# VHH binders against Lactate utilization protein C (lutC): the designs that were tried, part 3

Target 1, 175 residues: Lactate utilization protein C (lutC), of Deinococcus radiodurans (q9rt57)
Amino acid sequence: PLSRAEILHQFEDRILDYGAAYTHVSAAELPGAIAKALGNARRVIVPAGIPAPWLTVGMDVLRDEPPLSHAELDRADAVLTGCAVAISETGTIILDHRADQGRRALSLIPDFHICVVREDQIVQTVREGVEAVAASVREGRPLTWLSGGSATSDIELVRVEGVHGPRRLQVIVVG

## First folded at step 4 (VHH)

Design q9 (from m5 with L98S Y106E; framework vhh_7mjh_2)
Fold by ESMFold2-Fast, scan of step 4:
Structure q9 (fold): chain B 175 residues (1-175), chain A 121 residues (1-121)
Amino acid sequence: as target 1 above (175 residues)
Amino acid sequence: EVQLVESGGGLVQPGGSLRLSCAASGFTFSNYYMSWVRQAPGKGLEWIGRIYTSGYTSYNPSLKSLVTISRDNSKNTLYLQMNSLRAEDTATYYCATSPYDSSGYESFDYWGQGTTVTVSS
């Protein structure tokens, strides 16, 4: 039985264990944390559901309406998304591709993914995480699981050369 | 049109065995990783395992001794062999597909409609 604080600390430890970057900030600090994570990167893909207050001056915001080509997505510096749920025990983040995450290509093609996780989206167990997205599965939505999950194959699979996917992940927990 | 159609479910006695099939159409089956997932009544989804394009398999450790996943690319069919079935294996079983995992991301692009397995005496 983990306390709420232990669940949050476990999530951080798991994210860091597989080499992703982690920051925990208040809502007021979030735009600054996003800007800091971007550094010199300016061309940022932003799904329609991302709150406007998260965006800072100096970003070249790329909207996916009309849909960006594969080449355009590949040339972006970063993509900014939210998530559906995060699982503490495995360090997994699940996207169900609602408005604040956008279509699947947005989170797979750019080399840098900044994912904002609200503190209240973090659950302890894989069962709880899967339960949180069961409605999305019934709707026929695709799911993307980021790193470290029980379905992850970083122990058993070699990455395929020449195939795109984010090389860097920055997780920002807000709460 | 991409379709995944599960079959082979039904009523089974405890301790029995069952083989489920998933017939795939509308895409190049041999290019996709395939997974089995189940959902017990009133419960969440539970990942069972995955088979790669190479034929390599990866399983949920809690289920590994009870199941075997295989595929027949010539028939565009995925299989789940289950042995020593228990009442807690009562669930709707789904097959799902994803492209090559090149980013450390696990994804499920298409799901079947499910086939129901009831383990009861």
Scores: ipSAE 0.000, ipTM 0.124, lowest interface PAE 16.7, mean pLDDT 79

Design w1 (from v4 with R27F S56Y; framework vhh_vobarilizumab_d1)
Fold by ESMFold2-Fast, scan of step 4:
Structure w1 (fold): chain B 175 residues (1-175), chain A 124 residues (1-124)
Amino acid sequence: as target 1 above (175 residues)
Amino acid sequence: EVQLVESGGGLVQPGGSLRLSCAASGFTFSSYAMAWYRQAPGKGRELVAGISRGGYTSYADSVKGRFTISRDNAKNTLYLQMNSLRPEDTAVYYCAAKTTYSSSWYRPDEYDYWGQGTLVTVSS
């Protein structure tokens, strides 16, 4: 097995190989890192479970209540989510669509996805990642796997008919 | 040709500060993880701090809270800001680069490139 430092380094390398952006920050630095990742993006979809301290005054926060239409999601500048688990050896992030991620459409339709990963959510192997979401699978929760098969400027996720997945991914590891 | 050139070393009083720089050339700096190692007289090389391609940092326990590693990819330069220096920080400080992501920061043999070192002396 790899040490924790090796696991974190491998995860970063795999994410960067996708062409995704990566930063690692402390909890105190997290709101600033989110703001920096957004740049001039204004219209941000924020699932209900996202901690209020992560939000910046520059955001035009879009809530999914009542549910946003496909066109509304497509016109958003970004979506901000957490995750269920991240797998270092493949550079994969899994969403199980709990409150801090929201329904699948929220993470699939917007072109820019900012995903916050806690350092302790990163496991070494695919087996460990699958084990981490086994309860969600048994509950019948849907899963979304964020991964790029090879380095590319575009991130291609599970394609929904008439919709491309996010083209930009910013991963922010906090811890 | 690959080069790593350290600068900024010198003599400083206990409690003082120094900033080390490492200028990199001959490779794609932004694609490499970078580290600072040090070697005190009569000892082996030990990790001081590492910084990954995306900016994840790792520090030796003895320097946490006192030293800050950073990089500037536009300038191909690695930095080490050293505060609250102690006599036991006296060593030759080396800049190092690696592409191996599945190895630990603590394994000197896994680094592809090394600088010549810059001497830091903390003494009255």
Scores: ipSAE 0.014, ipTM 0.360, lowest interface PAE 7.5, mean pLDDT 83

Design w2 (from v4 with R27F S56W; framework vhh_vobarilizumab_d1)
Fold by ESMFold2-Fast, scan of step 4:
Structure w2 (fold): chain B 175 residues (1-175), chain A 124 residues (1-124)
Amino acid sequence: as target 1 above (175 residues)
Amino acid sequence: EVQLVESGGGLVQPGGSLRLSCAASGFTFSSYAMAWYRQAPGKGRELVAGISRGGWTSYADSVKGRFTISRDNAKNTLYLQMNSLRPEDTAVYYCAAKTTYSSSWYRPDEYDYWGQGTLVTVSS
């Protein structure tokens, strides 16, 4: 068995293997990390469940109420979400589309996805990850599995055939 | 042109210490996971220790507490500090680099680059 520190380092290693960006910050540093990840991007889709303290001055927040059209989602600079669970051994992040992630289209259509993962959401094994979302599955909630961005080379052998998502992924681990 | 060049091997008495170095060139060292493997006479290659891009380490049970793997990305160099050496540590030691997604340090065939090896002999 891996220690917590080893689980966190393995997760970083796996995310970077996909070519996704990674940073690890404290709660106080999180708004600044989000702003840095956005760079010149200002139009950000923010699901209703995202904590207000995560939002920075200068962010042009796009709410999905009423629901944004496909064209409107495509024109956004980025989407900001949380997650349901992250799996260290595979570098996988699972969304179950609760309030802090929003409906499926929000995380699939925009080209840039900033995903906030709390340290305590990172589990070691695929089995633990599946168990963490079992209740969401029983409730009939959709799942989205993130394995990295399409900005990487073709060495992403764990990428499932036909899976589509954002071209860029920034993972921010907070804790 | 990719190269991994090991150094620091030699003859040492049981209980002694050695520090191995592996100088890397021709690739972005900081983007690769690195490992030390060894091959004893008449045996296959086995993992000694691995270190990820983020600094996470893994050790074979036989060397835990005695060996320490480390990396210096500024110098493109991998190290293995070997303490409390035993006759059964006698082997050719290889450094290896990988960028494969596999979670396993233990599969030699998943490594992209290998050094030439350096001989460590532990004998009185």
Scores: ipSAE 0.007, ipTM 0.199, lowest interface PAE 9.3, mean pLDDT 82

